# Designs tried in a protein design chat: VH-VL binders against a2ajx4r71to235. Part 2

Target 1, 165 residues: a2ajx4r71to235
Amino acid sequence: GRCNFEDRLCSMTEDQTLQPGWTRRSGIISNSPPFWDHNGNISAHFLALVSRVDSISSNLRSRIFLPTNDQQVCQITFYNFSSNQNGKLIAGLQTLCGDPIEHLWQKTEILQSRWERNVITVQSSQQFQVIFQAQMLATHGQEEVIAIDDISFSSGCLPADVCQT
Below, E stands for the ipSAE of ESMFold2; O stands for the ipSAE of OpenDDE; V2 stands for 0.75 times the mean of E and O plus 0.25 times the DockQ between their complexes.

## First folded at step 1 (VH-VL)

Design f10 (framework fv_ifabotuzumab)
Fold by ESMFold2-Fast, scan of step 1:
Structure f10 (fold): chain C 165 residues (1-165), chain A 121 residues (1-121), chain B 107 residues (1-107)
Amino acid sequence: as target 1 above (165 residues)
Amino acid sequence: QVQLVQSGAEVKKPGASVKVSCKASGYTFTEYYMNWVRQAPGQGLEWMGDINPYSGDTNYDEKFQGRVTMTRDTSISTAYMELSRLRSDDTAVYYCARDHYGSGSYYMDVWGQGTTVTVSS
Amino acid sequence: DIQMTQSPSFLSASVGDRVTITCRASQGISSYLAWYQQKPEKAPKRLIYAASTLQSGVPSRFSGSGSGTEFTLTISSLQPEDFATYYCQQYDSYPYTFGQGTKLEIK
């Protein structure tokens, strides 16, 4: 399903971190762009990772999904907005508990002050989670942001109950 | 295309104040910080400060604190920089420039054409 | 304040030459550095940001490198339109500061 972050994280979880990670934000309370969600609503919410004095990294994790098949395509659609100079946003796959994240998509260049729609096709013979990993180096000037909104999973992304070894 | 258009040249007496305008077009004015940078004749670039056009929040270089005021009017997409108690060494070309933190994949840093301010007796 | 020092302040070169301009920060600024080109009586244009990322529309003969305190701008094969003054700028912390500039003149 579709997740627009208006109420909560839509069953997504954040990995343990020593710093505040992904936070819900809206244009009305922001000190830096974006000043609206991907639909142009200044009061609607999105998730943002905001630059700090020290470098920051945070992982946002989906529910566990069953292995994919070739009859129903599993696609992830999401919007991103970036004002970071030296950071990156990675969308990746983790197939086993503790496995390295397989990078399916990444963004390192600065985006215009607009939300960009992205579609990623997933193929996995094992159970998996989708990970959104954001990294930013320490910043001291104007606040930098990596933001995501409206994450949705197609009908080929079938929920699972438990992580496999 | 994005564009910044500044007000015309000014000649001022020492002790006066000057207010330079910068009108933005071709983008959403409130999404990008606006910087003010000056350049004295034959000298390099000097950053003065910036303003968040959405909130009105400002950051000034300490050397201009107390003399500079940056404001904006969102209804006409215009930023202003006012410098008071002018001295002859304030003679310079004053530029407005859109902040690089608001640039995208077709990244473009946009500068106004400059406003010449001459301070003389 | 972070002091930015460029070297050389002035250089003469011919069309087709490879030219290198260096920029030194008085303290570490990671990769938070931009390069600008300014032609006489014109506003500056940004060439490079994040030390090495080329701005859209800037010719590939321009390149930037470095991190921390030492940075370089290279023009691999100088063209007539490249004769200008070049500035580095740090944006790691307020106040933002510029180098003193490097004036590139035709021989």
Scores: ipSAE 0.005, ipTM 0.466, lowest interface PAE 15.6, mean pLDDT 77

Design f11 (framework fv_ifabotuzumab)
Fold by ESMFold2-Fast, scan of step 1:
Structure f11 (fold): chain C 165 residues (1-165), chain A 121 residues (1-121), chain B 107 residues (1-107)
Amino acid sequence: as target 1 above (165 residues)
Amino acid sequence: QVQLVQSGAEVKKPGASVKVSCKASGYTFTGYFMNWVRQAPGQGLEWMGDINPNSGGTNYDEKFQGRVTMTRDTSISTAYMELSRLRSDDTAVYYCARDIGYSYGLGMDVWGQGTTVTVSS
Amino acid sequence: DIQMTQSPSFLSASVGDRVTITCRASQDISSYLAWYQQKPEKAPKRLIYAASSLQSGVPSRFSGSGSGTEFTLTISSLQPEDFATYYCQQLNSYPYTFGQGTKLEIK
């Protein structure tokens, strides 16, 4: 899996929500930054969670992965961008089935004006999904954004068939 | 035991339609996508589309768009593939095959036995 | 659409041989590739998923490797029951596409 979001959600799924969740954007169709993807391409797509008046949150889920081993490292690489001060982006693990999300990485003071590359090493003795959880508090003004682009999983992140007990 | 059982062989005239069934047993029918793959005599495998039995949502290859319809009946754990406006080059063995879904991208682990469809004048 | 090309299309081998089949994708598909075996007049059987993971019940002489655009299926010591047609499939994006197949037959 490498996800550049030029097609759908690239085998990732979104949790049920009453609000619009993660949406695909590009610089051409954006009303607020970012106006280009992490490579400076105004026409290329990325995923964004956008807030103006409501508190919003959404989870983006990876495919299920097998337990990690010591022979090949499982690493997640992704880019993030944020134009807001009241947001929070978490990358975490959820072991199947129904366990709490374990936070591996987070950015809670996410005011930034550029795309930032992140690499996270995963260690899990159980089957897991990677969760990107974005949360933003209500604002009363300009649109605020949390964006993600170009998610990839290293060769040590091995897909699984089914949920384990 | 997980099993997919398909309907019997069909002989059709050009211009007719055919509806092939695929009955699932031994697993939760709504937990897996159902794919349809065909194979013309002496030729390779050709993906036609899939259906999510839980939602009824479908994805078709553009080559079949407008001629293929995939449906399911959850009360009897059965998926259907209907192909209309049949041509002689639709002569093939049609397979159903289960897949955990696009999010996993693992491919088809259980296949039906195949249904031979012959289109002749 | 992503084009999948297998090499060779036809292969003759003897029992005990090491056999390698290659599959090339026209675009990066990461590890979203499966390998299938099809015997005459039978449905295909999945051998490998996620490019390198062996399907339960498949003999350990089968292995898969590769990522991105270049993939290989290897049979380390060919057995009589292995004479069949082999297909790769990309599952990176819709529409799913298969390679043209590699027919493995007795020398």
Scores: ipSAE 0.000, ipTM 0.478, lowest interface PAE 17.9, mean pLDDT 79

Design i01 (framework fv_iscalimab)
Fold by ESMFold2-Fast, scan of step 1:
Structure i01 (fold): chain C 165 residues (1-165), chain A 121 residues (1-121), chain B 112 residues (1-112)
Amino acid sequence: as target 1 above (165 residues)
Amino acid sequence: QVQLVESGGGVVQPGRSLRLSCAASGFTFSSYGMHWVRQAPGKGLEWVAVISYDGSNKYHADSVKGRFTISRDNSKITLYLQMNSLRTEDTAVYYCARDYYDSSGYYFDYWGQGTLVTVSS
Amino acid sequence: DIVMTQSPLSLTVTPGEPASISCRSSQSLLHSNGYNYLDWYLQKPGQSPQVLISLGSNRASGVPDRFSGSGSGTDFTLKISRVEAEDVGVYYCMQALQTPFTFGPGTKVDIR
């Protein structure tokens, strides 16, 4: 499934935090760039993490996927936009039962603020979730943004039932 | 280097149609939004239209909405402006321009040389 | 639509002298993120427009430091500290806060 955030979070979930993390935005109601989604649509929605007085980190989680095998290609395609120079966006996977997040992709460029298409290939011998982790340092003047849109999973990314057995 | 080259301008009668092209080179065309901006002889700049990187989303100025259609062919690395029901007030040099975003803002960083459209009565 | 105005309409400057161009918007271009979405473009005779300044005061790559932008909200100024022959042309301000993008009428800068 493709998630373009036009109708809520598209089955993505966010880790519990005291402060709001990822929020749904569009150009019509946004008070900082991006003013339109990666397709140039001012009314279309995307997901954004916005800078705050305190440093913040938030995880956006996919549904649980079945283990991959040598014949099945599981690829995640997504778009990102960042006006943030004091943080980063990480895409990774987490196997169930409290394993650390394995970083598959990260954005470390300092002077980049445009929608960019990214493709990540996932291989896992265990059930996994795809995690998008955004991290931002505290800011006290200008609003900085890390945004993501149009997350899609290839046919090799096979959904697991919520209750496997 | 980044280059944008417009073509397709000419003299046309009112009520007729004309299609402009803008050939891009020196950058990943499919990653950028594109604009059309026009300038009537001896007058200022007027923004006309924008198209998203993949062609799925478009916005047109009210003065041309319903008559002009912006489009693109990423495989041919070309931007188009289809102009229907042309009026004498559409007479202008038409520029294509690249939409640029960075941490410093949104602006049109590269422009073509322009192509003249003359709508004569 | 946001209406942009400029003054003066035309300006003649002796080479080496400063020049100042004003731009006014019909509503504030100051976004809640603290930035003014106002750009300056130069169109030299017979040439395509080129960007000079973005976000009110940020010079574009390759633009000489004799060009500076200032202002906030509805009132903006472009200054050229020492006008050179190559600076002759028409200067346009443009708001990039919302679509449709709108340009000022332009200020023609000539030298004696």
Scores: ipSAE 0.007, ipTM 0.509, lowest interface PAE 12.9, mean pLDDT 78

Design i02 (framework fv_iscalimab)
Fold by ESMFold2-Fast, scan of step 1:
Structure i02 (fold): chain C 165 residues (1-165), chain A 118 residues (1-118), chain B 112 residues (1-112)
Amino acid sequence: as target 1 above (165 residues)
Amino acid sequence: QVQLVESGGGVVQPGRSLRLSCAASGFTFSSYGMHWVRQAPGKGLEWVAVIWYDGSNKYHADSVKGRFTISRDNSKITLYLQMNSLRTEDTAVYYCARESYGDYFDYWGQGTLVTVSS
Amino acid sequence: DIVMTQSPLSLTVTPGEPASISCRSSQSLLYSNGYNYLDWYLQKPGQSPQVLISLGSNRASGVPDRFSGSGSGTDFTLKISRVEAEDVGVYYCMQALQTPYTFGPGTKVDIR
């Protein structure tokens, strides 16, 4: 399955927060980078977290997936755009029922000013959710951005419906 | 920390030109979209123009389109508004403002007064 | 262009009492990402405008908790739970959903 954020969050959910976390943006209403999605389309949408004078963090969660197997590879492909000095973007796994997040990929303190494609191979003996966690520390007049686009899951990422204990 | 300082205002006759400047400090100027907003004496705020972080895209309000041009020099850390064919209705305090990511103006300059009269 | 209106245009409040300002847009400001692109600004006498509330309800840093924003779509409200002398000024709503950005006419708040 593929999620390009054109219609909705593509079955992704955001953890509750008192302030906006991930927001769905396009280049049409943006006066700060990124001004286009990873394909150069100013009208297409992406998700962005923007720094504030207060520290901010937000988690974006996938649907629940079954344990992986060796017959079909479960891969996550996504694009990211980062312009930050004190933030980080983490892609990780959380096994169901409250286990800690296992970090599979992270990017910190990177000024890249362009979209980069990332591919992560997932191996899990337990049911899991994929989590994109963005964090940025408080700033005093500096605007920092972490953006993500076009999340897709390969055929080896098999959906599940419920947390099993 | 963040400061925006406008200059270049003054008294000018109708039909003439003025160029306003906005000097920025305390942040990475080349990473932000910038706006001009004006306020006629005793009236409300009116949006004038925007320029993207790299100068590639510009938009102007219909009331000034064809007469005003927004520009920037990232090496000089300065925003400009070139105002041609000035009219009495252009009399206003002109503010430069920094936009957060697509949703609000988080910092404003002190403003510079432009008076168009004989 | 999206037209913004405010009500009332002028308001005189006894110190310590609440105040409420309404803002209406000619088109919905609710975007597909679930956020309302409506901001509130305060201009104190002789000063530049300053942001109070962004995205409908998010209080800007340093803004006292007596200020709150609410509403969705085309109808928005700014509330001050107890007006203080330092709250005197003109309050503007602004839409940032599409260019051109447009401001409401402003609401002048004064104290008795």
Scores: ipSAE 0.005, ipTM 0.501, lowest interface PAE 13.1, mean pLDDT 77

Design i03 (framework fv_iscalimab; at its last look DockQ between E and O 0.04; V2 from the best seeds 0.00; counts 0 for: pae O 13.9 > 2, off the site)
Fold by OpenDDE, look of step 2:
Structure i03 (fold): chain C 165 residues (1-165), chain A 120 residues (1-120), chain B 112 residues (1-112)
Amino acid sequence: as target 1 above (165 residues)
Amino acid sequence: QVQLVESGGGVVQPGRSLRLSCAASGFTFSDYGMHWVRQAPGKGLEWVAVISYDGSNKYHADSVKGRFTISRDNSKITLYLQMNSLRTEDTAVYYCAKDLYSSGWYFDYWGQGTLVTVSS
Amino acid sequence: DIVMTQSPLSLTVTPGEPASISCRSSQSLLHSNGYNYLDWYLQKPGQSPQVLISLGSNRASGVPDRFSGSGSGTDFTLKISRVEAEDVGVYYCMQATQFPFTFGPGTKVDIR
């Protein structure tokens, strides 16, 4: 499946916290970058985590997937944007048995002010979720943004029909 | 099986240039970040540079910044290190290392290294 | 830059006995996500380095369970429950919490 965030969060879910989390944004009405999505469209939507003063962290979770197999590779493609950051974006894998999040991919503050395409491969012997975790340290009044767009899961990522925690 | 094979090392005079290569196999090269790490004779390890899976992002240690450039050709499944303005203190075994992730912070495989000797 | 230190710098151990190596960083390696970006590598004589531990306590694939990593913040420890002849080499800790990545000076482990 593909999620370009034009229809809310698609099949993605955000962990509920007491702090501000991911928000759908577009370049039309924005006080900070990015001012367009990964395709350069100013009206298209993307998902952004915005920090102004306090440190923030938020997780975006995919649907549940079955264990991967050798017949078809599970590949994830997505775009990320970072702006003037003291933070990190992590793509991780979490099994449904309460295991720690396994980091598969990360971006740090060295990546700034442009959309970048990323591709990761997932291999898991257990049912799993893909988690996009954004973390930003406290700023000094300047808005900082971590954005994500156009998340795609290859056909090798098999959706699970059973809801598990 | 993951394999990393460095080449291009040799003896050069100070101020000269040298380009190292690292031929990769046994994994999807274009999915992973790659690193160079060096080790002076009888000394410890020193991180040199990193390049993201698609080559869009690079970072170099201050000791080599402005002189060394990491790059990659995913079509050739090869990692490179262009070394200019070489100094005697650059003498070391140079290892290429595969990152576990697309934008690295973990070296899960290392090559055997290639020796670079800078001397008058 | 983050400065890494190790203690001891040299260690001689009787086979079958435990070993412990300390690693310290000049600043915290604990990220806000709760993970410590600290790796342990082993370089056996005449060989390339190999990873043992990542993220402070995550044992790499194929690494025997006699190896364990612990610690948080600025203080970390690598433990070998029972040293074997094949464990001889130089052990390095490395921080990967920020660029540039920096290694400890290494700890040489020999057996009696």
Scores: ipSAE 0.000, ipTM 0.561, lowest interface PAE 13.9, mean pLDDT 89
Fold by ESMFold2-Fast, scan of step 1:
Structure i03 (fold): chain C 165 residues (1-165), chain A 120 residues (1-120), chain B 112 residues (1-112)
Amino acid sequence: as target 1 above (165 residues)
Amino acid sequence: QVQLVESGGGVVQPGRSLRLSCAASGFTFSDYGMHWVRQAPGKGLEWVAVISYDGSNKYHADSVKGRFTISRDNSKITLYLQMNSLRTEDTAVYYCAKDLYSSGWYFDYWGQGTLVTVSS
Amino acid sequence: DIVMTQSPLSLTVTPGEPASISCRSSQSLLHSNGYNYLDWYLQKPGQSPQVLISLGSNRASGVPDRFSGSGSGTDFTLKISRVEAEDVGVYYCMQATQFPFTFGPGTKVDIR
C-alpha cells in the first residue's frame, strides 16, 4: 500500500501525548517550508511535524506486518524534507508490541531544502510495525519542520491483523 | 556575502517581449525559493511571482498571469522573468528577492533592481 | 486577495521623537502555528527595500533596537522609539499568509 496523505493518514497512526504531533499540510496552507509536496504540487498533501516554542517528539506507525521471507523483499519508500538543523528523523521497526524501536535509517543532518527519496529494505523474523520517529528541539520566534510524504510498502510487506505479544 | 544582480531592463514598445535576469551569488541558489517584486515610478511595491527551489512550481500574480513566466537555471545560478505582451502599466523597477528558508516567507535579500519602461 | 492598508500614508517627525505606523489586513494573518505572517520593509531614498521586522515582531539582523513590531490578527504597529535621520524612507507592511503576497501602500517618513 501507498500513503500519499491526500485523503487521510491512510492506515498510519500517531503516538501523540501532550502536544500536537504530525499534521497534514499542503503548500497552499503552509507558512513554513516545504511549500510544495515532493512533486512540486502546492495543492498536494504531506505530513509535517512543526516545532514552535517547545521541544517536540512524535511517532507515526504503520499497520502490523507479517514476518519477511527470502523470496520477496519488503521495501519501504518515502520522501523526507527538513528545515531543522538540530532535529532528527528515524525510520525503524518495532517487533513484539512494545519492544524498543530498531533503527533502520536515520537522518542526523536534517537541514535540507528539498524532498529526498529514500528506500529501506526490511528483514524481520517476527511481526513488526514500521515507525517514523521525529524529534526537534525548541525554537523561539520561528517554525522548524520535519516532513514526510508518499510512504509506500512493496508487495513483500504483508499485512497482519494482530500484534505478536 | 549574498548578492543579487538584475539585468535586461530597458525601453520597449507595448505588445513586445523582454526577459529579465537575476544573477545570484553568496548562497546555495538551488536551495531557496526566489521572487520577483516590482515598483512603478513613484508608487508602492507589488509582488509579481515566485518559483520553488527546483523550478517545478510557480505562482504569478493575476495582473501578470498568462503574460509573464518566472523560471530559473540552477546550473547557471540565475533567475529569469520572461515578460510577453507588455503594457504601459508594466513600467516599473523589477527586483529579484530571496526567500528566507526556515522562518517563513519573507525576503531577506533584494537585488538593486532593473528599470523596464513600456512606452510608445 | 488579502488587502493591506497603512496609516498614516505620510509622517514628518522631529529628530529624536517617536513614530508609529499602523498596518491593517482584510483577513487575519494569524496562522494555526501561533505566528502572524506580517513583515515590515524599509525603502530608503534611491535604495532597494530591506527587511526590518518579520513574523510581526522579530527584528531582522542588524536592525537597531529602536524599531519594534507588535500586533496580531488584522492590526499591526511598527514603532520607532527615537527617529534618526537615517530612518527616512518609505515603510511597507507585507502579508505572507497566502498567495499572492500583498504589500500595504507604504508610509513615507520624513525628518523635519
Scores: ipSAE 0.007, ipTM 0.507, lowest interface PAE 12.1, mean pLDDT 79
Fold by ESMFold2, look of step 2:
Structure i03 (fold): chain C 165 residues (1-165), chain A 120 residues (1-120), chain B 112 residues (1-112)
Amino acid sequence: as target 1 above (165 residues)
Amino acid sequence: QVQLVESGGGVVQPGRSLRLSCAASGFTFSDYGMHWVRQAPGKGLEWVAVISYDGSNKYHADSVKGRFTISRDNSKITLYLQMNSLRTEDTAVYYCAKDLYSSGWYFDYWGQGTLVTVSS
Amino acid sequence: DIVMTQSPLSLTVTPGEPASISCRSSQSLLHSNGYNYLDWYLQKPGQSPQVLISLGSNRASGVPDRFSGSGSGTDFTLKISRVEAEDVGVYYCMQATQFPFTFGPGTKVDIR
């Protein structure tokens, strides 16, 4: 279950109601950070949201997972990179088709020019999707980057086909 | 291989309009922002305008603001520059340029340019 | 607008000798992320411009190692370690920090 984005979005999808903007990128074809993935590999790919002129909000959502319980912990591991102190990266949970997103994690401190590893525990009595939301406020053409890589779901995150009641 | 081919240049009188086109190939057009850059005969380069990958955001240099409009049609893989109220100072070779990213970076590929001459 | 200047405006170089071009900006091009948003382009006679250097010092794909960029903030330099006949043309720096993007006036490089 780990996504290194060498295989597109690894069953992640972009929210059609928001302008997506996430692109696969590597350090080889980049003229801005990050110049490598979280392992220091210049040629490996990651997803990046980059803007100079746009205010943008983009969601990346997982496949649907079955409910968890106290015995079946679902953990999400991922790496993030940000050049933008005024931008936000949020990891959230949506438990029913069309339900509001519950925020599970938000970046509380930005470490410039450095990849950070994060682990989030999910508990849900209903089927759910994991949502990564990036928000950037465009200002005066300055470059802003939010990147994510190596999203993995622990064995307690059991896939489902569709959202059900 | 990336290719950009401009067309629509010509000789026109001041006050008239022209529409430039830039046909793109060899890359996923809808993933990248696009620019127009011009060069008056015997002069240096002047950035004219940018449009984001989806066409939702545009920025124009002050020298052309209100007269020129950048646009794109991702289904036709084509960039446009609508040039209204042309002035003799607009005489230049106009280059279509691909930026590296979605909305405003540097220009990794350039077309061969199309000449616009504005004279009475 | 950020004003870009270049020095010299013209160079004549003996083949095989080095060349150096200076570029200055009216404002710092250094972003808080530690990178300088300054690019270099070459326009060969009768051709469209092509990118040489991005972010002050990053050589674009396919650009020979004899080209190098350096500098930070407001002062930048492009060096050609051994000028070849194919390097003839006009070299422009451009700031990519803020819109509008602005170019320097160009430095014409000729072979003696």
Scores: ipSAE 0.006, ipTM 0.530, lowest interface PAE 11.5, mean pLDDT 78
ESMFold2 (binder alone), look of step 2: mean pLDDT 93; pTM 0.949

Design i04 (framework fv_iscalimab)
Fold by ESMFold2-Fast, scan of step 1:
Structure i04 (fold): chain C 165 residues (1-165), chain A 117 residues (1-117), chain B 112 residues (1-112)
Amino acid sequence: as target 1 above (165 residues)
Amino acid sequence: QVQLVESGGGVVQPGRSLRLSCAASGFTFSSYAMHWVRQAPGKGLEWVAVISYDGSNKYHADSVKGRFTISRDNSKITLYLQMNSLRTEDTAVYYCARGYDYGFDYWGQGTLVTVSS
Amino acid sequence: DIVMTQSPLSLTVTPGEPASISCRSSQSLLHSNGYNYLDWYLQKPGQSPQVLISLGSNRASGVPDRFSGSGSGTDFTLKISRVEAEDVGVYYCMQGTHWPFTFGPGTKVDIR
């Protein structure tokens, strides 16, 4: 699997938020970059968190994965685009629902002009979920965006049946 | 190394058809939007058409809309431009180009299409 | 469609002298994220265009430091600090902020 967000959230889920969280966008309906997905397709979808007048925060969760082993690495590949000055995007792990998120990758106060490809290697002795956490401060009338696209998990990322809540 | 090689150009009479091909190599073709850009002899550059990475979305310049159709075959790693109802003003060198962040990072060598009576 | 204009349309430079090319757009290319989606391309005689500058000021890989881009909104400049024989060709600006993509008419740079 590769997730390009054309159908839905690719079996990923959002945590509860007081505002709309991650939304599917495309270049042809956007008022602010990105105007293309990471492949240059103006009609293809990506996920975006958009802020204008209110501070906003949202988490996007993967399926549950089994503990990693020494024989095959678990890697997460994804693309990100940011058009914000006071925002933050974190990719991390959560081992039990409600536990603190362990940060594996982060970007803060970033203006990006291009989609960037990222690869994260995961090691966990326990079952885990991958969390993409984004937050932005109120922009006071300027539309700012954090976007993510094309999340994929390598063959070393083995699905688990259930979350231990 | 990234390479784009156009072919299929030639001399044709007005009202006829021609199909251009662009063979790609050195990158994951199925991951990029692809464009056609043309240049009339001694003139500037004009954007013609774009196709999404998977071929599901296409856009054509107003000057060629309804006559030209962009397509791709990701299994053959090839981009196409089907040109119907050709006009003398379509005479140009046609370049294929790889889309990258609202611009072009690699261009082919071009293929000349001459439409004359 | 966004109209792109360039000035001058032609210039001849003595080797080692600087050159400057202006590009203007009919509408602002500045996005709220602070970036101008404006590229500069060079077409050498008998060759395909090649990218020189993207996003107004970012040099493409392999492009010499003597090339620089600047500007914002509707007014952009490409500067060559010391023109060399290999820099001869036609320079085009292109905008990707507004759909469809549009090119300037080109500036022909020649050397004495």
Scores: ipSAE 0.007, ipTM 0.490, lowest interface PAE 13.8, mean pLDDT 80

